# VH-VL binders against Large ribosomal subunit protein uL10m (mRpL10): the designs that were tried, part 237

Target 1, 224 residues: Large ribosomal subunit protein uL10m (mRpL10), of Drosophila melanogaster (Fruit fly) (q9vpl3)
Amino acid sequence: RGKINIQRPKAPHYERARVVAVTQPKYPELPKAKSCFKTRAERTQQQQENPYNEIIAREVRNWLDHSRLVAFFHLSSITADDIFRVRVQLHKQNLHLKSYGSKIIEQAVKNTRYEAIVPLFHSNHCIVFSPDPEKTAALLRIVRRVPQMVLLGGIVEETMLSRNQLVAYAQMPGLHAVQAQLVQTLSQAPGHLIQQLQAHQNSFVQVLDVHAKNQMNEETPKST
Below, E stands for the ipSAE of ESMFold2; O stands for the ipSAE of OpenDDE; V2 stands for 0.75 times the mean of E and O plus 0.25 times the DockQ between their complexes.

## First folded at step 14 (VH-VL)

Design ha45 (from gk4 with light chain S36N; framework fv_anetumab; at its last look DockQ between E and O 0.42; V2 from the best seeds 0.00; counts 0 for: pae E 3.1 > 2)
Fold by ESMFold2-Fast, scan of step 14:
Structure ha45 (fold): chain C 224 residues (1-224), chain A 119 residues (1-119), chain B 111 residues (1-111)
Amino acid sequence: as target 1 above (224 residues)
Amino acid sequence: QVELVQSGAEVKKPGESLKISCKGSGYSFTDYWIGWVRQAPGKGLEWMGIIYPGDSDTRYSPSFQGQVTISADKSISTAYLQWSSLKASDTAMYYCARSFLYWGDFDYWGQGTLVTVSS
Amino acid sequence: DIALTQPASVSGSPGQSITISCTGTSSDIGGYNYVNWYQQHPGKAPKLMIYDVSNRPSGVSNRFSGSKSGNTASLTISGLQAEDEADYYCSSYTSYSDPFVFGGGTKLTVL
């Protein structure tokens, strides 16, 4: 953007901008009674959001169509600064971290071969896209060091892969023929792949339990 | 075999310019950050800055911003640390080290370059 | 002043266990699990011993272990050996604009 000040972290105008941003009045919205029926105000807001949702859904479809690697993650509590550093690091490897609302994802994949992924996005989530499937190993190496991101599964060369299958794919760098055969083998059993994605709910819960216990273990000394 | 090889020891006078180097080999140089860490005689480690050679994205410690320039030449897998005008307080051992992640660990280190600035 | 505080010196006898502490704030050690430990022998470059609080790189003895509680990280060395005599430095991630901070270092003497 603007002129880069060598004193940048302590620049006067930067500090003033931060003070203005922090002191901006925060207006909490009145609680909305969210019933199975939408109020008039909720219907009006939904109609106002619908045109933008279709534009964003088209963006999601474009990413899916032009990416040979797509990875799905659960995203737990993370600050804006922390997700930004992860996004920058991933971008260095031609990996593009995106976050979309569950309704937008549903609109994007409805009536497509990828509709089965919708249940993965009922909780907090993010997606990483890349035109280069060889970057799967780099992706997992980066994300392994971001405990807030939990791998759920992915799509490689238009083939749905479970977490374990994606990890196995990542461990075959330089073995392109073997990788191609794995993808071909998986594409021969669509029913099994869908079942694996649905079974992800149990695997996901187990991963979250292990993750929570591991974080507690790292932060608290092990003593009886 | 992963290796970081730094240039030899330097003896300089205050006001002189200096550019020291760190050459990486045995790995994809453009896929790792190169950090620079200073150690004054008898003192501890202090990081100075970090560069991603693939796109020359560079970040400096606030303590070293404007005092040094970090650069890299990916065609010869070499990173550089440069001073336009040395001070006696720049006397230190300078290490380069690689990190896969911006927020990560330094898994391989160069052997160090001793810079002595005296009259 | 430095952000991460280590004892200047620690000592132990061969076969014993020692622990080196590294204390920071809620914005570094307390806020992240990105604590690393480096070993430095006299006249040599540092060597990574522990990363991300408690993980060991390949080739590092399992006598070295790391932990964290609140704003304090600890490096524990069991079965002390003469070759463990060195300076030990902790480091932590802090922020995108200033990603690394080191501790002041601890001199381990084995006698």
Scores: ipSAE 0.795, ipTM 0.910, lowest interface PAE 0.7, mean pLDDT 82
Fold by OpenDDE, look of step 15:
Formats: C-alpha cells, sequence, structure tokens
Structure ha45 (fold): chain C 224 residues (1-224), chain A 119 residues (1-119), chain B 111 residues (1-111)
C-alpha cells in the first residue's frame, strides 16, 4: 500500500473534487467592516424627531460658522478602514471629516445663509471643515487620491464655490501672497495716478501759455 | 528646494547604541511624514517606520517594532532613527524619505546613512 | 510577510520598450491604486518615478509610464537609454497597520 504522501495529496477524482467544491462551507465573507458611516437607510431610520438630532444640528451649525473652508463630497462605497485612513490624514492637515444625515443638515441650515447646500445631500455625503482656507490645496491633494470621495463643491471665506472654482482656488498663490501682490499693485497705483494727473495739468498749462502768447502778439499794434 | 540631509556613516560594534539623523529643509517639516527605509548590502528596500513630526505620530513596520525608535524634533526639522543595542545584522544603508500621505509616495529621499556593525 | 513579486532582472537594447511587472494580492495592488515605482542607481538613493499607478512626478521623463491590471502593476520604459540601467522597486499600500510594502526589486540591464 503506497505511502500516502500527506504533503502532496493526489488530486481527488474529478467527481470527488466536484463534490468537495460544492460541499465546501461557504464561509460568509466576513462582513466587510461596516463603514463607520451609517448607510443612508440607517441614517434615515434613526432620524426620527429625536432631541438628539437637534444637538447634532447645532453641532453642524457650529462647524459651519467657525469654518473658513467647507468642502462637500459624495461618498461612494468605502470601508471603515479606508475612511479612518483618510480621516487621519485630513486631521493632520487640520481638516475635519464629518458625515451627517440629510435631515440633520436640513435642520441645521434652515433659515441660514447655508440653506443652498441642502440639494447637495441626496445621497451618502461627507463634509470636510477647516478653519484655514489655505488648506484647500492640501485637501484636494488628499481627496484626489481617494476615488470614493467625489468633490461636489464648497464654501471658502463665506463664498459658495463650484467644484471647478475650488480647484482654481487651490491653484492660486496663498492668500498672503495674493494680498502682498495686491498691496504692491495698490502701492503703485497712486504713483501712476499722480503722473497722469500731472500730465494733464502740464498739458493744460502749456495750452494756456500758447493761448496767452498768441493774444499778446495780436495786441501789439504795428506802430507804423 | 526640498532636501533631506542625513548624518554621516557610522561604524559601530555589536551592543553599542546609535542615533542617526535626517534634516529636512525647503518645506514645512511638520506637514509631511518622514519614513525610514533599510537596505542591506545587495538587498532590496525595507520599510521600517514612519513619523509625522507635527504631532510625533509614529508607526512601525511589524518587523521593526521594538527593534528601533523613530523620533523627531520639529524645532530643528530633524527626524531620528535610534538603536539601543546594535547587531551585526543591522549593517545596512538607511534612508529617510518624505511623504505627504500616510499611504503615499516617498517623493524626496535623503542621501542615506551607512551603518556598519562589526565586531 | 506581504511581499510584492518582481522579476529579478530585465534586459533590453537601446531604443526598445521594456516592461517590469509587480505582482501582489487583492489586499494590496488589487485593492488600491497606491502603487509607486522607484529607480535606484548603484550607490544612490531611490528616486520616485511613478506614483499612484500611473502619475509622473515633475522632472521625470515621459518615457516612464505605469499601469495596473488586477493584482499586477507594470512599469514601462520606452526608448530605453543607457542611463535607465538601474534597480527598480515597486511599492504599494497594504493596510492601515502596515502601510508600505516593497517589491524585491528588478535589475534593468541595457545591452
Amino acid sequence: as target 1 above (224 residues)
Amino acid sequence: QVELVQSGAEVKKPGESLKISCKGSGYSFTDYWIGWVRQAPGKGLEWMGIIYPGDSDTRYSPSFQGQVTISADKSISTAYLQWSSLKASDTAMYYCARSFLYWGDFDYWGQGTLVTVSS
Amino acid sequence: DIALTQPASVSGSPGQSITISCTGTSSDIGGYNYVNWYQQHPGKAPKLMIYDVSNRPSGVSNRFSGSKSGNTASLTISGLQAEDEADYYCSSYTSYSDPFVFGGGTKLTVL
């Protein structure tokens, strides 16, 4: 009886292999780590008129009021681990990733200047808040590498910006640099203005002088 | 210009302690991760660990956990790699490298520090 | 230990196009688009050539391109030049706890 090589078992007969393949317990795929973000359905079910919703709505308002940069994203299917990874990276840049239900957002922005953002929240969404508008470039750099996060738009310095406008904003030189340029430009403006004003005055004086000279020549009687 | 400058080559004996440095310049040191990569003679690249100097968040490869200490001094824009007790097997080139993202690419590298441990 | 598999060596003639493969698993290359390629000349530090599968850093020649299919990433070098002779390493993100894994490296020889 040939020594059963336990290390390289002979492939079972085709029929046996088929039975074994069919009878292999399909272990349920370990539930993919449920996104720390509740599904839309889960969020909607929990959004019953719960005093808790008011508290969260206040929190959202607080974030909106104290943020100089707010970015809105559509969030596709993403694992909890991936969200956490992105969150940590954003946090390092003083960017705060939050997710809220649509009803909570509606409640939070009702009768406020932010009411226009409500239509953005029809699906799974997340919001990034920051007190620093200069971090817009960093934000975009991070999220471009996260395919599950789709930029929809944002608010920078109290101005609502489209996706394209945010991208353009991020490409601009820092606020300080722009301000410095502006100051430089403004500082040159008075000099130019003065030159222009002086040029006009000088021209006027020249014209007057010519006129005066011509009048004097006409009044000199040819003493014949 | 972004630059990472590492400390000079080291020759040590087994059992000795060592601390090598990586100084960053030309960028905001606190806004980027600094990773350490080992390369043994004639071998490939091995990730050792990474630190965020802004808050000193430090993470190690499982293979290097407890074997080395990574630290940073943001005041002088310098990251460190330290051994308490060197082994002959620690003989290698050590690189520091910058990454914007925790999972990202190392876009700038130091010139490397050769560490030789010989009895 | 999660390791990415690269061929030990690849060779080509000047002007040719060569491809270096990097094979991982569904938990690394197959799961993420965070594959990077590094070039290392003898006695020099590695240089980033490709990031996030197919992006080139500033200053890197357009002869270098990256792609991915399934669990395999590829670095393609077109118009091979003598200066391209080097070791090439791929890397990928794997998990939060172990974010970086390198390939074994490929020695490229220009004949």
Scores: ipSAE 0.786, ipTM 0.900, lowest interface PAE 0.7, mean pLDDT 87
Fold by ESMFold2, look of step 15:
Structure ha45 (fold): chain C 224 residues (1-224), chain A 119 residues (1-119), chain B 111 residues (1-111)
Amino acid sequence: as target 1 above (224 residues)
Amino acid sequence: QVELVQSGAEVKKPGESLKISCKGSGYSFTDYWIGWVRQAPGKGLEWMGIIYPGDSDTRYSPSFQGQVTISADKSISTAYLQWSSLKASDTAMYYCARSFLYWGDFDYWGQGTLVTVSS
Amino acid sequence: DIALTQPASVSGSPGQSITISCTGTSSDIGGYNYVNWYQQHPGKAPKLMIYDVSNRPSGVSNRFSGSKSGNTASLTISGLQAEDEADYYCSSYTSYSDPFVFGGGTKLTVL
């Protein structure tokens, strides 16, 4: 009967769904509707966030420019305690766990060769940056115990690598390790120096041979 | 090859200080945690604490906080377990062990240091 | 106190399969946290036999296997041999302040 709730207006029509979504009972699993409709609070946050988007995008560009290793992960539901202990362990290996909004990533890589990475950020994600590409093996060893982080691929020495290519890269002997061992050999006693230099030369030749075979035998990933 | 070599057995009296050592070789010492595990005679294993020698990040089991000091000297690849004043109840075998992760496994163990504290 | 429960002893004859249990809670063995198993012969340091529930380090016989169901982890030794007579400890992460909790240990006797 038409006298019920005269002081409380009815819900607006569907064409005003942008404003009303916060006042309705939540239905599970509305991914596209959730992304299409922003609450008043979210619009206020986004408006305030827009002046900082370029500042944060510069941070991402700086990380990309100064990181010889970048790895992209899909991030499933994870507790704050779990992500904290993972971040601490990664940091001890000079691996830096970050997360950025998709708009910020899009701004950061606009008009660069990295524009192809933008679709990776349409879902929940995280990125690991490091100046040390030799830490790729350590990264994979850590995330092996973190099923919530699923490797999607990465960038090594400014080259985009698929998941399988990144895993293969982690198994390669490091040229920098051979070079570091040579420097230490030059500072030792003369007799030891000759023996160690010959061993390192053999190892260096083996590393180059493995690297050449990998370059010739690996299939190039196709872009979209 | 990875090796952890501990200092020799100690016989002490209550109230004395003691510092035992664990030297790591065959790996990057600063990239792994070194933990200390106690085993009293005829008893099980008890984790005491752990250190990351790369930055000296040190954590103690709640059961041992304030009772021992764990430290490391990364220049000589050595971790230490230290008491300022020993008690008879400190009589035990003490192991050092290596772990890559703070929540991981101890993949290599030292041979143990027997500490005997008696009057 | 010990947070992980193991039977005090287990026995078996050569050639048999034996299982050692390790029971905890959802905060240690359940969920994200993995379980490790150690073997200790008398007078020797512990040796890692199983890590991350079911993985064997290099040099550990495939007679040793591990599994987990709910809050209980299990170490199974098939084809029991005299050399398997030892103490066995499980271990798990429980909290940031206590990341290496050991079970009380199980004495395996080979008859």
Scores: ipSAE 0.384, ipTM 0.698, lowest interface PAE 3.1, mean pLDDT 78
ESMFold2 (binder alone), look of step 15: mean pLDDT 91; pTM 0.933

Design ha46 (from gk4 with light chain S36A; framework fv_anetumab)
Fold by ESMFold2-Fast, scan of step 14:
Structure ha46 (fold): chain C 224 residues (1-224), chain A 119 residues (1-119), chain B 111 residues (1-111)
Amino acid sequence: as target 1 above (224 residues)
Amino acid sequence: QVELVQSGAEVKKPGESLKISCKGSGYSFTDYWIGWVRQAPGKGLEWMGIIYPGDSDTRYSPSFQGQVTISADKSISTAYLQWSSLKASDTAMYYCARSFLYWGDFDYWGQGTLVTVSS
Amino acid sequence: DIALTQPASVSGSPGQSITISCTGTSSDIGGYNYVAWYQQHPGKAPKLMIYDVSNRPSGVSNRFSGSKSGNTASLTISGLQAEDEADYYCSSYTSYSDPFVFGGGTKLTVL
């Protein structure tokens, strides 16, 4: 009551909250029918012709453009509950876990400075984005305890780094100028994009070996 | 350097309220979970709940949901465990402990707070 | 509440090796490699001895080792010493809604 001419009782707060809830990102779900089989050629052709892929590719480019930290992972089979647990833990450190199809990533980075990362996505994968490169140490500390996620490499301040280079960067937290100098030094050491990709594959194999030994309790020597 | 310091022992009557504390020092308090673990006299360890002080995200054990309240004040690096109405069965040693991960291990523990509820 | 099964007690002589078992289900010990072991001396807070099945924190003696087979995790203590007399608890991750469960505890006596 107490309105003069026109009644427009609006609650922008509640209306905004409703819009935010509806527009919040959804985690991908497995298709209801899993028995559909298509040849590699048929799948590739459908993806190239699908305009939906270009929309998602733009989203990937937007994440790449607005993130100062991007980390690439091999992702082994993981339950919905487990990936949710990991996503929540990462989000507390302003780290955003995203999954995109390999062809969408290829479309997103084609003809860009990041095209060299495409070979990393030939297997199951996920990506972690953050606007804060100082969170690299927190990221590595979290994923060391997630066996389904194996670090392949990443991008820090627009510089492509191998797994070992990211580990080195993470060891210098809180020193922004020193970290920037370290990134430049590390990126110049290999000096070759192909060599960096090869190093990523070697790092992946090494991490899998360490993980397997931990699970099998191989730390006890045969000879005692 | 890393230390969790808990409040002193308490002796209460059934029906009284109580709030005990756990103060962290020597580390970034908002980057670690704080868990609460109960140990009844002569019994084993029971997990009660966990809180992330950075955003107050709290999860309770099903056995303790609705029986206690866990909270934190990040401005003074302190976590709390609170009862609105104590029971004799709440007599126990209460430990706080930190974990970097929600699914991780408790690497540092407080010294414990003994709560005795007598009728 | 006891969700993981441990023997109530184990005993050994100085210099001997002993093993403490911790048995759960496929949804905890069998489903994850997030098994931890804690040592508790009388009147003191627990101390983390092992995490992620077999890893030792800094400062923990290499006489302590962990392993897992199926739904059973094991803590092995070699070269037993008098100061090893304590209660030992295992723990495991279970689910997002109820993330943490302890074993009933094992009293180790060194005779």
Scores: ipSAE 0.764, ipTM 0.887, lowest interface PAE 0.8, mean pLDDT 82

Design ha47 (from gk4 with light chain S36Y; framework fv_anetumab)
Fold by ESMFold2-Fast, scan of step 14:
Structure ha47 (fold): chain C 224 residues (1-224), chain A 119 residues (1-119), chain B 111 residues (1-111)
Amino acid sequence: as target 1 above (224 residues)
Amino acid sequence: QVELVQSGAEVKKPGESLKISCKGSGYSFTDYWIGWVRQAPGKGLEWMGIIYPGDSDTRYSPSFQGQVTISADKSISTAYLQWSSLKASDTAMYYCARSFLYWGDFDYWGQGTLVTVSS
Amino acid sequence: DIALTQPASVSGSPGQSITISCTGTSSDIGGYNYVYWYQQHPGKAPKLMIYDVSNRPSGVSNRFSGSKSGNTASLTISGLQAEDEADYYCSSYTSYSDPFVFGGGTKLTVL
């Protein structure tokens, strides 16, 4: 539907324009209506209002509120056997590996100080929670031996930290006062920290693309 | 500094019970798995089982499930390997070794306990 | 039983390089980078020489190197010395229910 300007004075002279207009094929299907179909935005809104998602989002908020250590990971394809052994090992150190959908994470952190982390979860991801921030060293020691898990960043004592800042924190002595000073020193304006977290995620995607191409051509991918 | 010290050599008869020990020192005992590895005379290494002393979570090799009991006492940083009834085929050197990861390397080993079962 | 295949013996002269192979399946050596090498002198406990295919623990000579291609891992010892004479065992992760499998061992003779 829409206005048909069939009489253009500059195109054919008026009689030919009129004849062309009346002989034009009628296209009853030309105007497509969207009124009978839900838009992608409307479907997304209905999914976000799912009561199961709200229950799980509340669970995520509870984990965030009661954990002094939260670490974010990209998770590559991993078997059920392998993720189970990693989960068991982490649990020995009071580290709790959880996997939630990106929309649930978005619902959990919306209107909170951590809302800006949502872009980190556009790919496969998992989160490790712990009430004990001194377990950061144990966490990093475990996950460095799990190639499917790539550290993106985290939250320690309610302070958002990049990957490098978490590594620095893990190397500190077990004295709470010294660790608290380090967290304060490493703290960043939210914008700067988000850029660091996103950069690590983007770098990881680039590395995965290179490794995937190398894996197709070579049996052992090159590490750089 | 990190050391695993095992109990002394044992000479036993078939049917007797035995419990050998492995004491860890110089590290946080409850943060590492303790594995037991057997080596029959002139033969290679065989994994028997592994225990996490912090919660006594124990896994056995299928070949040794039901044949031995692995335990640990975290108050004295000691792991144990026990037989209810020894057989001549149990004659071997027994090593304990620690691993940070369930799937990981054994980075420190005990000196070994020689068990001889004569028949 | 022994799931990983190693040659029973390898020999070399001082100053030479030798390589010990360790062959498994796609479910162990081929599926993971959890390959370990242990050195054992007669009457002594094993000593970790290589972890995660190619990494050396602190204190292990750089004459020892590890690698992997497909289902075969290799330990290479360069500049052979008399004290390298020992048995060498490879090991790999396999599954949660049976996490450790060892090779049969290789006796290295330095003549």
Scores: ipSAE 0.799, ipTM 0.909, lowest interface PAE 0.7, mean pLDDT 83

Design ha48 (from gk4 with light chain S36Q; framework fv_anetumab)
Fold by ESMFold2-Fast, scan of step 14:
Structure ha48 (fold): chain C 224 residues (1-224), chain A 119 residues (1-119), chain B 111 residues (1-111)
Amino acid sequence: as target 1 above (224 residues)
Amino acid sequence: QVELVQSGAEVKKPGESLKISCKGSGYSFTDYWIGWVRQAPGKGLEWMGIIYPGDSDTRYSPSFQGQVTISADKSISTAYLQWSSLKASDTAMYYCARSFLYWGDFDYWGQGTLVTVSS
Amino acid sequence: DIALTQPASVSGSPGQSITISCTGTSSDIGGYNYVQWYQQHPGKAPKLMIYDVSNRPSGVSNRFSGSKSGNTASLTISGLQAEDEADYYCSSYTSYSDPFVFGGGTKLTVL
């Protein structure tokens, strides 16, 4: 991303601003003045309509902005005991299961980069947040054993991913994990490390090749 | 490779204390539960309790609550099962096993520790 | 000390199919699809053969299959072999406070 080095605008000295205000009287147009005018009742009604919802919506925005992994789920009928079990298990992996009303989610994401997720929450739902995108594999390993939770998609490093893309992401090794593995094997002969790296590369290529070939055989073979 | 290695066989007298161990290797020890399963001579399997080493969250079977202590030391990837005062009825094979999920399957098991308690 | 109910023994001949039942309640086998089967040879640790009612871990023969109907789970071993002679234990999730319940075990004899 390019960075524009522009000086921030400076306000004039207070005394000068006051003089300018006096020498430049503004006469509001009645239509604009009337559109800006709010009655006491309208102000009270607006404040009372959603004060609590705005606070919770801000909490949701905070979770979205500070989480590098966000996963969205449809939640089928599940007992309080079972959802508690799942929440505890997820929490051990720094995965935070949250449930918010659809209107609160809509309020939280409206006019943000996340607005596209709103349709996901028109039915029973829950969201899992984590500051650690490396936990995606752990998340999927846990939830695949919870049939009431159906993965819809997610956000990883601010990028929206479909269910299939999130599953694919979970199968990728992390950058730091690769570096840690190399460091761990540095005390062994360099020849062994080179052999392991080449073996992993060849194994991955073979897996992709086998997968590509299997993709061509999706049709059930006819019995002859 | 994933491996759970348990401490060696123990021969004790009633009233003595004992602490047996289960060391995990080849995996992230703090990401899996460790369960303890007892098998009395010629009898079936009975679970005793389970611990999550990452935060030491421990749960006991109602039958073993207060009779044993389960603990873990994540710095050495080792879980422990401890008795303050052994009884002859504690004579059994003791297995540790790991599970990724609290409600899941024990996919890897230790070789077992035989504890014999006799006068 | 509440255990799932299994027959004490079952027997079969090589090449036959046998089925081992595991009966619980609506709060364990009937309430969840978290049923496991373990195989134990004499003097050895148990080995996971089936999880989540019907799933096989990598390396377990496809001769082993699992199913569930109501409060009863079943382990079926097809093409019975001498090496299948062992004790078989079922297990189920029940609740957060008591997550594992084992069956009493079934001794399989291959005649």
Scores: ipSAE 0.796, ipTM 0.903, lowest interface PAE 0.7, mean pLDDT 81

Design ha49 (from ha1 with heavy chain S99T; framework fv_anetumab)
Fold by ESMFold2-Fast, scan of step 14:
Structure ha49 (fold): chain C 224 residues (1-224), chain A 119 residues (1-119), chain B 111 residues (1-111)
Amino acid sequence: as target 1 above (224 residues)
Amino acid sequence: QVELVQSGAEVKKPGESLKISCKGSGYSFTDYWIGWVRQAPGKGLEWMGIIYPGDSDTRYSPSFQGQVTISADKSISTAYLQWSSLKASDTAMYYCARTFLYWGDFDYWGQGTLVTVSS
Amino acid sequence: DIALTQPASVSGSPGQSITISCTGTSSDIGGYNYVHWYQQHPGKAPKLMIYDVSNRPSGVSNRFSGSKSGNTASLTISGLQAEDEADYYCSSYTSYSDPFVFGGGTKLTVL
């Protein structure tokens, strides 16, 4: 052990900087802690009159308009290092993890067919965007091994799908044209899909229960 | 059927360079990480590093950083492990294995490449 | 160095159940459910037996099961058979810079 060993190697630092550069342009930063504590009145006034919220809402609209795959997730507590790991893995598959405030989402989906999903974003959430709907299977394969991310539903080829419909879409044959036609056919009932998304709280509780049992290596009893 | 096929056994002298290969077939090569695992004679498994062939993103274990180079050629679905100057302590079995996730399991393994470095 | 601690050896008779432990820290086994188990017969490549603590890949006997409590993961083999005689390795995710750490391995002898 010498003095040189105390210094950080340049090669690891360079590789780390390259990874950061790759992820930063495509991913928004996680919401930062505010530098100062504000009163409720001040916070409310600032949110109502924040001009940047309109700009970011436009960014969200742009992502929605130009993505052929959009997936909505509930996001449980996760460290910055762990979400970074997930962002890098998703990015390998041309999947772009974004986090936006609930009011910004409301502004982005206002007066659109997606307005009914606003209640899904009143708690901690994130959205994954991709120009490639064939990546739905890869997305679900990645996130099923990220317990902090719970699928709520999504949009494929501009068609709103429930969690179950999105899972079914991912299991369809890999032919893009066939999958796109099936999505359009299965999704021609917007009221039914919205109702399924609204009922997702029960499905979320069920997923948490199943996940907890799986993480504890519990075998389902033959009888309870 | 998924298969990882590694290059044949090598016998080298200290100071020589070496490049061994791992060819994937039966799956989308650019959608999986390829990891390299070392096993010295009579010893356990040691992770050396990993590469994502789709963009050549490469990570090394702290113990092997700067000692080896990992690369991949996605046009022929082949990953490589390379030494610029071999040491007797490099004598080991070298396995390649694939994983879908950077934090995941190695679900398929190559048959191994035995590297013997004689003194 | 070995990051995860396994017993060097374990033994059992045919038909018995044995358990192999794998102990780490709160930053690996205790912090994540990314614990995997590999079986290695002499002269052969390792084979995945358990992933994410308790899940079996297709083709792996249901006699193999995994569990975790705190900083210790366990592999249990029930109805022990002669072909189970092998070395068993655990692995865990720990950090972005060191995502694959292995245990020292356990030699299972079937008497």
Scores: ipSAE 0.796, ipTM 0.911, lowest interface PAE 0.7, mean pLDDT 82

